# Designs tried in a protein design chat: VH-VL binders against Thioredoxin-like protein AAED1, chloroplastic. Part 8

Target 1, 196 residues: Thioredoxin-like protein AAED1, chloroplastic, of Arabidopsis thaliana (Mouse-ear cress) (q9zuu2)
Amino acid sequence: AITGASSGAGIGKGTADSLDTVKVLDLRGNEIPISDLWKDRKAVVAFARHFGCVLCRKRAAYLAEKKDVMDASGVALVLIGPGSIDQANTFVEQTKFKGEVYADPNHASYEALEFVSGVSVTFTPKAAMKILESYMEGYRQDWKLSFMKDTVERGGWQQGGILVAGPGKDNISYIRKDKEAGDDPPVEEILKACCA
Below, E stands for the ipSAE of ESMFold2; O stands for the ipSAE of OpenDDE; V2 stands for 0.75 times the mean of E and O plus 0.25 times the DockQ between their complexes.

## First folded at step 2 (VH-VL)

Design z4 (framework fv_zagotenemab; at its last look DockQ between E and O 0.07; V2 from the best seeds 0.00; counts 0 for: pae E 13.0 > 2, off the site)
Fold by OpenDDE, look of step 3:
Structure z4 (fold): chain C 196 residues (1-196), chain A 123 residues (1-123), chain B 112 residues (1-112)
Amino acid sequence: as target 1 above (196 residues)
Amino acid sequence: EVQLVQSGAEVKKPGESLKISCKGSGYSFTSYWIEWVRQMPGKGLEWMGEIYPGDSDTKYEKNFKGQVTISADKSISTAYLQWSSLKASDTAMYYCARGFSDYPYLSEYFDYWGQGTLVTVSS
Amino acid sequence: EIVLTQSPGTLSLSPGERATLSCRSSQSLLHSSGYNYLHWYQQKPGQAPRLLIYGASSRATGIPDRFSGSGSGTDFTLTISRLEPEDFAVYYCQQYGSSPLTFGGGTKVEIK
């Protein structure tokens, strides 16, 4: 079952354990244990549906708008996507996202975190409205990335979430799993978790 | 309200150094590129370069690389454009602007502009 | 680099007339998504440039509906349906779909 935002040491420990063997790729292709991303620092980690997702990019944008607050608090902004290294690099080039970006082409972190996947959770009336709103706000979908083989093979229906963790691999203070596309929490909720 | 406020007009002689400023407010200064654009008298707009204040990533147009230095102090939300040795040909209006990426595309446009800094270099 | 050629260099018109400005790109600015990496600015005398149109056809915030952008690929047009006195200015097209960022040479819309 998908739950809303959760926090606490117990939840964090369980989540951390599930991530013990999970590795992601940096933009250079180096394997990084995902828990190392918050081992020695606090991090806000956004998990994108895919690197071409307009709603994901909007999320990245509104998080980036608060990067100064995060920086002031010594908190890293991290984005993880389920695409290839090339897709990750393309994402960075297109969005000029200055947070850290990692690729998880095997969806290992998504599986470990039990993020939702399915057509029904992607194409909801609410999601549709969110998409329309994002377009009205000037955001756009990268259809090329959206139709990449690996994205298509997953159906493009993978959902993401937001994690706040560290310092310490077991110190997960916030986790929110998206119920559907565009299921963004208020940014204040994230800031409270990371930077309050 | 997003604002970019540039330093005042400068009158200099050839060979002198100069550093002009662009202060951003009303937004996360470290989260947007700052662009510098030159406009010589009666001429069009020329892109000089850009800086991302969050990490000081800097890019120059090839003709301006080595000719000017772009920098930023994020602690005071200020970007700089500086010359070590001015030339008469540096006489121009200089604009800073906020760069915006229209997600998810590579395209970038300038949605907010400073009022410009007039630099006059003459003997 | 991508060269943007604007035409005409100068356009002399009277208030109330329709203005049509052209911007041609040496390379296609069309993304596979259908987005065009072409933007328009207005610069009034003695003022900083102002964003008018982004993505070839989207009006920036606060821009009157008499301004419209069209075109795709290499040929773009800025149209002012009915010129107001305050519309007499220089208009620039711009791209940053490919490095380096470049501007067109500008079109001056002046009063006849």
Scores: ipSAE 0.006, ipTM 0.540, lowest interface PAE 10.8, mean pLDDT 87
Fold by ESMFold2, look of step 3:
Structure z4 (fold): chain C 196 residues (1-196), chain A 123 residues (1-123), chain B 112 residues (1-112)
Amino acid sequence: as target 1 above (196 residues)
Amino acid sequence: EVQLVQSGAEVKKPGESLKISCKGSGYSFTSYWIEWVRQMPGKGLEWMGEIYPGDSDTKYEKNFKGQVTISADKSISTAYLQWSSLKASDTAMYYCARGFSDYPYLSEYFDYWGQGTLVTVSS
Amino acid sequence: EIVLTQSPGTLSLSPGERATLSCRSSQSLLHSSGYNYLHWYQQKPGQAPRLLIYGASSRATGIPDRFSGSGSGTDFTLTISRLEPEDFAVYYCQQYGSSPLTFGGGTKVEIK
């Protein structure tokens, strides 16, 4: 009820046009057009708040649990974060995330997709309870990575979302924009969009 | 490939100053703690302290606080251990190591070690 | 501060024998998740230490299967199931369940 998920043919055309000039960085620092991530294959693309966020690390983990289902359906799992290559590589080393990871240090993809941003949607009672739940499940915040100056200056209040796209650069079939920190969709919703 | 390369052995007299270095490469230097460990001749390992080069946050073991200075220059991926006035009791092998936080528990352990810097202080 | 007591101080064994090294913590290193903040290192003569076991029981990259860690809470064990000539070294346990980080005193494994 609170989330703005959308699906179906045609909903991605205006969004795909907004992404035409957007590039992200692979872990080696090479620029790639973001649409290359799904031009030749379907992909589930998770957009993290930032690489140190406990809630984003929990989301990465539950998506990775479904990687076998995604692989069986020919669907790639991709994570994009709004930090530097160094932060992205640290995330991969710390979490052992099995999907592909890309950095968007200038937030170009987040701006093009119009993801929510703001202090009031980052620090909510619901987000606090989700952080506590994540800690009870054994997930932890990387406090140093979370408070790194680059993270704060480049979108510490940034929210993320989930995109399902491809094959074909214009073929965006699902977008979900997080309304606040910890606003995870049910995983079944993502699997229906990518793998049904 | 993660590497920690320390500066060469030092022979010093009591009262002299010394700054030894630990250069990290092959990883994001600013995103991991650098740990300093002393090993007296024929003795075990003693944790001295640590620095997070990303914000220069430092922690010292209580008996080393005020005895040494831990610092870093993140622009050249290098951490330092420094004495303003060496004593004969400072004769030891000094190691730097990378502190790794194992997700999700964020347990710190030392996954890569420098080769060590032997410091000899004698009159 | 957490004190780690290793025993024995020295362990003299022949190649092929099983080595059992003990590390006892003055406080529990067990997190509510079941994780233990206890790690093991090997230091061969003239070399820097290397990580063997982290989280009490997980082998570090490149560590052969003959090394295993066990235990929980306050009592931990490093086992070398079949001692090889290259395994003579000093072994240290380390904790960071609470600040400050501390090492045990070490166990020297020497081959007869």
Scores: ipSAE 0.000, ipTM 0.503, lowest interface PAE 13.0, mean pLDDT 82
Fold by ESMFold2-Fast, scan of step 2:
Structure z4 (fold): chain C 196 residues (1-196), chain A 123 residues (1-123), chain B 112 residues (1-112)
Amino acid sequence: as target 1 above (196 residues)
Amino acid sequence: EVQLVQSGAEVKKPGESLKISCKGSGYSFTSYWIEWVRQMPGKGLEWMGEIYPGDSDTKYEKNFKGQVTISADKSISTAYLQWSSLKASDTAMYYCARGFSDYPYLSEYFDYWGQGTLVTVSS
Amino acid sequence: EIVLTQSPGTLSLSPGERATLSCRSSQSLLHSSGYNYLHWYQQKPGQAPRLLIYGASSRATGIPDRFSGSGSGTDFTLTISRLEPEDFAVYYCQQYGSSPLTFGGGTKVEIK
């Protein structure tokens, strides 16, 4: 599977239509239509592979460093993971992530966005190196969470991405699909899409 | 480089207590499981249990639960295996190893091993 | 608990010969992705074990090309295409397809 970044007028129409039926869960288990996350505001939405992902935790950290810039621009910072609400709560507790966190346990948002799914794409020599690098930097994969059957069955093999959307439920101005584990865009590219 | 260095050989009598150590260096100690493996003289490898030093979460194989205590001190990058009362049947080589999970497959294997600590328990 | 049975217990060969070692699992170690939760270790006399193969067929860093792993599900093989003097050792398979983690009983490859 091939993936990349897209930006500009018109890129979101087909994607927005695909997201119309998608709901995510807040940390209390309430169902939220995903488009509500950017209906009345602009949002940077990061999609994790799973909540135990060491590289996804590293991404959450670098995005959180720019939350003050996003707040000044009226932009929400959102993280969505393909796991359960219990896993999402554990992620928040362990990472102290400053943004909003939602769970998508049935993977509907990942399917609608056509994020890459498959073990060979996630596990490459480069991805293995990025995981080792993240361990050396103190970012840890929760091995309990990673070995849980729920994590594996609910999207342990799934790649994530980043989108910038809103204000307006049909307004998707930036989308980047991860090619492999640790495929992080430059933070400046995200800031240009949301906040410049 | 990644290294696991274990404490020296021990000779003990039944009923005595013992605590052996495994010190990690060259990596983030709190980011990996530490595994304990027993090898009785002339026998194969037996997994005893593991600890995640970042939060001291432990898992034991059923036959070792209550027989040994696994702990860690992350301030000095050291894991421990401890007996309150040794038995002659505890005579074995004890290895620590670093548990590495091969994401996305989530299959744990042991990529670095300590040199082993020989424990001899006899009357 | 998943039981791993290794055979033969001892394999007596000369340098230059091919070694074929078997590991059989009591339950399938094959994930739906095609990955097998089986790994191989080498232990030389007086030394700690060393990782050789992970995921049934992937060679660990620094391991020579003469070592290869194959098999799927319940039947796995470690092959040493042409034995070198340093290859005479005990070999163990290991699974983490389910808890608890278990090792096979080992196969000793000894010089004839």
Scores: ipSAE 0.000, ipTM 0.462, lowest interface PAE 13.6, mean pLDDT 77
ESMFold2 (binder alone), look of step 3: mean pLDDT 93; pTM 0.948

Design z5 (framework fv_zagotenemab)
Fold by ESMFold2-Fast, scan of step 2:
Structure z5 (fold): chain C 196 residues (1-196), chain A 124 residues (1-124), chain B 112 residues (1-112)
Amino acid sequence: as target 1 above (196 residues)
Amino acid sequence: EVQLVQSGAEVKKPGESLKISCKGSGYSFTSYWIEWVRQMPGKGLEWMGEIYPGDSDTKYEKNFKGQVTISADKSISTAYLQWSSLKASDTAMYYCATEGYYFLGSDSYYFDYWGQGTLVTVSS
Amino acid sequence: EIVLTQSPGTLSLSPGERATLSCRSSQSLLHSSGYNYLHWYQQKPGQAPRLLIYGASSRATGIPDRFSGSGSGTDFTLTISRLEPEDFAVYYCQQYGSSPLTFGGGTKVEIK
């Protein structure tokens, strides 16, 4: 069994409401309400840990292998990453990924979906040691900024997930939250949720 | 062409500080983790840690935590491995590496690129 | 920490012979999708490691077809079907399914 996955009636109680204020960026930097991605169509939405993650890119490849099946069912394939628009454009350029790609640099969608993040490690001995090392090296200004960035903007600790939603902004039929890097669901489960 | 170029060999005394570099080119430097690997003379490969240059997120193997600092400067596409105080036991070849997955439609490519290595010798 | 054990430590063979190298993991590297998070590397003296196999069985770009990887879960094998002079080197397995990343101790393939 896949942990963190759910499907059927009642999914999205409160989740659709949490996503109602969330916007993502297209490859040109335009703000798009995330629910517009599945407003008029069904979509499989894969959330990457970050755009450089090789395991997240493998997930995109596994899903893209089934794009013909998704297309035949009228289903869009979407990838969202918690990075910058520049990183999103680089991902598309390097991979030539056939699905749609969006950036969520503020991690608003990840927060609304309650995906796992590195916030729990904020007060670890490791974090304290890194700050102390920076201070001893004379990086007084930098250590304060680094600490805030490490706790608030730490993309490498952010986990992803997979969503199947639409048509209709409130119709969320499948949600799966990753517990660690490389925790990919069987593609057959995704196909059952979107396309059967 | 993807390439990682490391700084030249270093000869140091115990207690001295050192910072070695790994410069990436031919790919999106900020989009892939950079790994640091140690190989002591005549011994096998040891993973030390990694950095994601896009946000400077780092991970260390437990035995290297507090012994070395991994950092990156994305403006010049360069990653660093630094010691505040070298020991004779730090004598080794140090490699940087990066790996990734390219998806080109139905064509997919896994890549793995290594620097040439930096030999660090620490002796009195 | 996942421990990788390679055997034998040294394999003495002649050109033209088949080499079979083993790598055993203390924990399963098999993902539910059927993918195994295991690499094989080749290293020659004075050179950086060279990727041979990724995902336990996929040959890296430019690697000759005499190299093949097999196995799943905890037991993995690298096979060189017919050794050429350039194949005498040290071979390492590496897992990348869990942090910290770990390498096996290596198998040295040397001329008999």
Scores: ipSAE 0.006, ipTM 0.455, lowest interface PAE 13.1, mean pLDDT 76

Design z6 (framework fv_zagotenemab)
Fold by ESMFold2-Fast, scan of step 2:
Structure z6 (fold): chain C 196 residues (1-196), chain A 124 residues (1-124), chain B 112 residues (1-112)
Amino acid sequence: as target 1 above (196 residues)
Amino acid sequence: EVQLVQSGAEVKKPGESLKISCKGSGYSFTSYWIEWVRQMPGKGLEWMGEIYPGDSDTKYEKNFKGQVTISADKSISTAYLQWSSLKASDTAMYYCARELYGSFPWDSYGMDVWGQGTLVTVSS
Amino acid sequence: EIVLTQSPGTLSLSPGERATLSCRSSQSLLHSSGYNYLHWYQQKPGQAPRLLIYGASSRATGIPDRFSGSGSGTDFTLTISRLEPEDFAVYYCQQYGSSPLTFGGGTKVEIK
């Protein structure tokens, strides 16, 4: 399946409607309608594959390098991860990420945005981590599998993306859906979408 | 402040039992695996096993299975390493460390927080 | 089990010099995603190990820029671009691509 960046006419109608009922958690556990993140401002919203993802941390650092440019344009930098609020707090502690961080433990935003995934994650961090440990044990035993065989035999995993939205809850001007770990768009593409 | 604090040094005789502890604070204890690592005097690091405190699921390196028991009490955020009968060859520094497994099996934080170590000396 | 071989066993250098430490794996640690199942740790005498690099090339929180990791598959390198007095320590690589987790034998970086 083809993934990639989308910009211009036709973006936002179906996607914005899909996000109407989606809520994310701030670091203090408050429920925030996801569209509030760009209702009154423009935001670059990076969706992590998960909070422990080393490649997602590289993406966070990559985007944070351009925070001054985003700030100058009145653009918020936001990161959303599909894990728990505890995992989000651990991510902030370990990465010192300069943007805003939110948790989406039920993956509702990822489903609404149709991000790629092959494994259904349970709603508890414990259950999710036990599933991951089972697969981690498998990868510890069979790292020689090719990319395609590894994906098929061990299941697909939650992928992230990048969104540029706002101001206005229905205004989604850019979307990029990741096809695999480390599938980062050029930073210039993001800056053109948010900060031209 | 995220930290792991281990119990103090122990001096024991062969055949005695021992249980040492590793207490976590400043983080969600049930969300991380606790790793146990041995370092014999003057030697390198050796992985012994791990426990997931949320349900006490354990994994052991094969040479330590049956030699030690790894357990945890999530109500007090503490993991344990226990011997029923110590041997002189158990003389070592024992470390605990935490590890977070992410949503993808290839993504790991590494052992980012370590206890200070518990020195166990077994001699007659 | 996967065996990690570190070389040299001892590296004698002066402050300000570059240190290059090698870790070789008996089996490939490269996952299909491009990620390598290898971490680097520093241990000073009387102290617990400290995480330096995770995933072969990502610097852990609080680790100075002079530390970098590189390599893929079976051959990995830890580089310290300009040794500071506090960098004289033992360094260990560790794999988690296969159970049991294993460490290399360590490289001692000592003052010349």
Scores: ipSAE 0.000, ipTM 0.454, lowest interface PAE 15.4, mean pLDDT 76

Design z7 (framework fv_zagotenemab)
Fold by ESMFold2-Fast, scan of step 2:
Structure z7 (fold): chain C 196 residues (1-196), chain A 125 residues (1-125), chain B 112 residues (1-112)
Amino acid sequence: as target 1 above (196 residues)
Amino acid sequence: EVQLVQSGAEVKKPGESLKISCKGSGYSFTSYWIEWVRQMPGKGLEWMGEIYPGDSDTKYEKNFKGQVTISADKSISTAYLQWSSLKASDTAMYYCARSDTYWLGYESPYYFDYWGQGTLVTVSS
Amino acid sequence: EIVLTQSPGTLSLSPGERATLSCRSSQSLLHSSGYNYLHWYQQKPGQAPRLLIYGASSRATGIPDRFSGSGSGTDFTLTISRLEPEDFAVYYCQQYGSSPLTFGGGTKVEIK
């Protein structure tokens, strides 16, 4: 917090307390208190809009490139999506992501962190350009997964964010809430928060 | 264990219809593309088309569009390749394969990581 | 459509020798990240193809380290450092830098 907090990112004591009651699901369907992800270690926690999101997959890719740096610092790389366990398993199979993946099908963590939601913030002209650029770079969105009833019902229009937390359940040192699809912080800012 | 299992060999006459199958198991069938590849006797590999079983979205190579129909039944994790009227030139080995549309760092979409064993189709008068 | 040209068409070698197989693309398969949309497959007689190398240089799961891929843009090479008896097969390169997806004509590696 002292030297790594993102400018304009907000987390109140009430919001932090709300996280302590939130549970996420591992790939086997076990309920894990979300704060256990950073209770005994530091973690970089990326929140996806949904598991089919092309920009979220691109974010997972550039964070994965820095996993060796994170591992050397004792920092866990975690991705949470608002979808089902089946969607989380599909994401792991498709991306071969080497960090930890969890599902939050009721998006309780997104609500507690007050992440932005809405169609207009997902489909801005800037976000559309970034999606097109990502396609040019070889990233594809699972449009079918994105518009399936299950995905929509599990927060298809939800924005994500990035959190650096731990060690310790109440120790949140960095938070960034996405303003629109593809609103990624510089990776150097994340590395400074976790690993500098 | 991921597997693709194809239907058995077929012997047909020109003008007959045919439907061959590719059954996926050990993975989320609706979340990956199924690719169809033809190999004529003694020749190389030709991509025919693909289907996303989650919503039956299809893409065809231009020479196969209108000549074959690709479909899938997600309730039984099975994809199909179908001809309304076979020609002698359809004699070939037909493979199905699994591919991903997603790329993460050094891993490309569009590589075929698992293949079916093939279905030999012989069309002769 | 992107055309992939493989050479030679047939490569006659003995076990223990090095095999070098070429694949040339009519258009660049390199994208901005440094990744190439080129993959290699092995096909043994009577069998389905098997993925060997993806992204020009990454070995697929279970593939021995004697197989390596190199190259970028339009010129790619598959190298087998020391041929084993089970390596005598046909090898295909494949691209999807542009639709439609295409395969090369294949290189047959046969016993001399």
Scores: ipSAE 0.000, ipTM 0.446, lowest interface PAE 14.5, mean pLDDT 77

Design z8 (framework fv_zagotenemab)
Fold by ESMFold2-Fast, scan of step 2:
Structure z8 (fold): chain C 196 residues (1-196), chain A 125 residues (1-125), chain B 112 residues (1-112)
Amino acid sequence: as target 1 above (196 residues)
Amino acid sequence: EVQLVQSGAEVKKPGESLKISCKGSGYSFTSYWIEWVRQMPGKGLEWMGEIYPGDSDTKYEKNFKGQVTISADKSISTAYLQWSSLKASDTAMYYCARGVTDYFYGSLPDAFDIWGQGTLVTVSS
Amino acid sequence: EIVLTQSPGTLSLSPGERATLSCRSSQSLLHSSGYNYLHWYQQKPGQAPRLLIYGASSRATGIPDRFSGSGSGTDFTLTISRLEPEDFAVYYCQQYGSSPLTFGGGTKVEIK
């Protein structure tokens, strides 16, 4: 399993090929080939652990703060979660997130990108410290949503990542795979990848 | 310290234009909605509308749509409420507040956690 | 629009007494997530409102534990277990169940 960030030409010809068969669901339940999200535009695509995750909501918040920079560069901000359409709609209604949101209930995108999964990488001492810090900053976990049957069954132990791709279905210019819960990249690294 | 500071009291005549301000400090201004709330003398609170300063997306309560304009200048962390032509019925205290979405405070969608001190607008002939 | 009805309009009590304030919604504010989109605010004369309770039952930062919120769906209650002199104020409930955001008419808690 590869962790951390990478950028540059030649990223994931194999990864891009794996994504060719992957579909995500829009908020209305329509199947969208994931590569259509960056076919005609550049996109920053954040992958959440699940839609109730406090650390994932904090990441959504700091990415949303930079949406004006992304818009100025013609870059779309996209969030994908491994939950149901109902959970995705709950996330949008609760957070008022200004980017696009898609659901991947079968984790096909997470498997294709080889994101990390496991209880031991979700409940680490570092993750515990990050959660405590986030609570001190005023962020809160949606505990009911986090431990709903669907969330647990659809990979409550799944880790996320961040992708910068497009324009062009096979053009992946940046990928970061989270090592554990709370493994956030500096936002400036993402802005340099999408918008510099 | 997180705070919202509003412009001072205004005394105007019907037909005059007015623009009042709400300046945020101590937090990421572009990451929170700014809410506008009216309170007529001796009456309760009325939600007027909101703006997301990051992209200037606005929502209005239907009775205020077309009567006021809500805007923001993110470069100086300031939101505005503006009238092109004031009426005596616009006499009220106007509050701005920070709207907290769930991704800032968990399960706290559109709760108003920080309030400005208010701007009293008096419109009389 | 969702209408919030607060009762009583005025509640006259002495310091040390328990205050119970009601807020009734015309539509359910219970989301499928289990969250109730109802908040409570306190406003003292000449001051801006202050957030007390969010999500029907969670106390906002800095709010004393004598304040508690309860209820779900359409019927909500704000309780002040032992009134302090600084608690005599007007209290408003607010909903986020649908746009436009709306406030109740307020309950004034005054000294008997």
Scores: ipSAE 0.000, ipTM 0.466, lowest interface PAE 12.9, mean pLDDT 77

Design z9 (framework fv_zagotenemab)
Fold by ESMFold2-Fast, scan of step 2:
Structure z9 (fold): chain C 196 residues (1-196), chain A 124 residues (1-124), chain B 112 residues (1-112)
Amino acid sequence: as target 1 above (196 residues)
Amino acid sequence: EVQLVQSGAEVKKPGESLKISCKGSGYSFTSYWIEWVRQMPGKGLEWMGEIYPGDSDTKYEKNFKGQVTISADKSISTAYLQWSSLKASDTAMYYCAREDYSLFGYWTSPMDVWGQGTLVTVSS
Amino acid sequence: EIVLTQSPGTLSLSPGERATLSCRSSQSLLHSSGYNYLHWYQQKPGQAPRLLIYGASSRATGIPDRFSGSGSGTDFTLTISRLEPEDFAVYYCQQYGSSPLTFGGGTKVEIK
């Protein structure tokens, strides 16, 4: 019963309500209501499995390549990971990612959005092929960060997703829940949702 | 395929202005930091500063801040290094280089692609 | 500012010999994750520098296996196991652990 992607006027009524109580941490440790990320602007919000994830880093890279298109449309690029603020800072330092990064160490946003979790959805044959393809393209896993106690305890088996929301707290125009590791939507689908 | 091409050699007099260029091709120019490195004749490499062309965010080494300006025009995938008033001590080879985004390999921010260099000679 | 000190300044060797180059950092470059923020570059006369080793020990694409990097924290070594004629060049270490980025003074490997 995993939903891959949806868009349209009916999205976000119940989801927006579920997100009302959710807060994420900025890189300075400040609590930010998650809906503030799209209250006054449109945002593409990518949810990582964890900050060391090779497939999540590949997704961040592809989204970052489209940041100019997003900027031209007044759209913010945001990445949220289910790890600590220290792991978030390490991710920014290693990747030089120019979008905004937030930490959700209690994965409240993942729970509210009903993102999938589990070993079997992380290590599927399809995910294995995506990891191999990413390796051949030059992407590498941060194995130490991936197996840190903090990462494992704070949802090392968590799947991510992509959200397009705003402007306006209750305006959620696109949601994609990843079915397994490496389950990326076409970038054109995201650009259509944010920027067309 | 991925390359940085720099402008040609310059011969200038003290007090003159100068703007040299570094054009990227074969990659997403706005997604990588561009580094500027100086090498004085017979000397080693000195980092001058960097720019992220996507938003023109700049960082300077303290001895170069106010001495030079780093800028970029993302519409033509070109970064610039400029002086309002050259000094004889600015005589050097100037390199631009791409900083690896560090989405592959170990904890990396190396300068993986370099321009061929622009020789600037300042003499009376 | 992190200062990198390279030694020796000049290393005079013959083809086939082993070259060992040192780079010492004024501060630890070891990240809490276990990675070192240290790279090595090769520069031949009249040419731009070329990335050789990144993260203290990983060879860049296309770099022969006779080149190896080792060390951690403050003391780093670049080793060329058997010098080829094309290896006579100046070698620079560089740190990216903190701004400003800094280079060592270089070690010139010259033919004896």
Scores: ipSAE 0.000, ipTM 0.478, lowest interface PAE 12.5, mean pLDDT 78

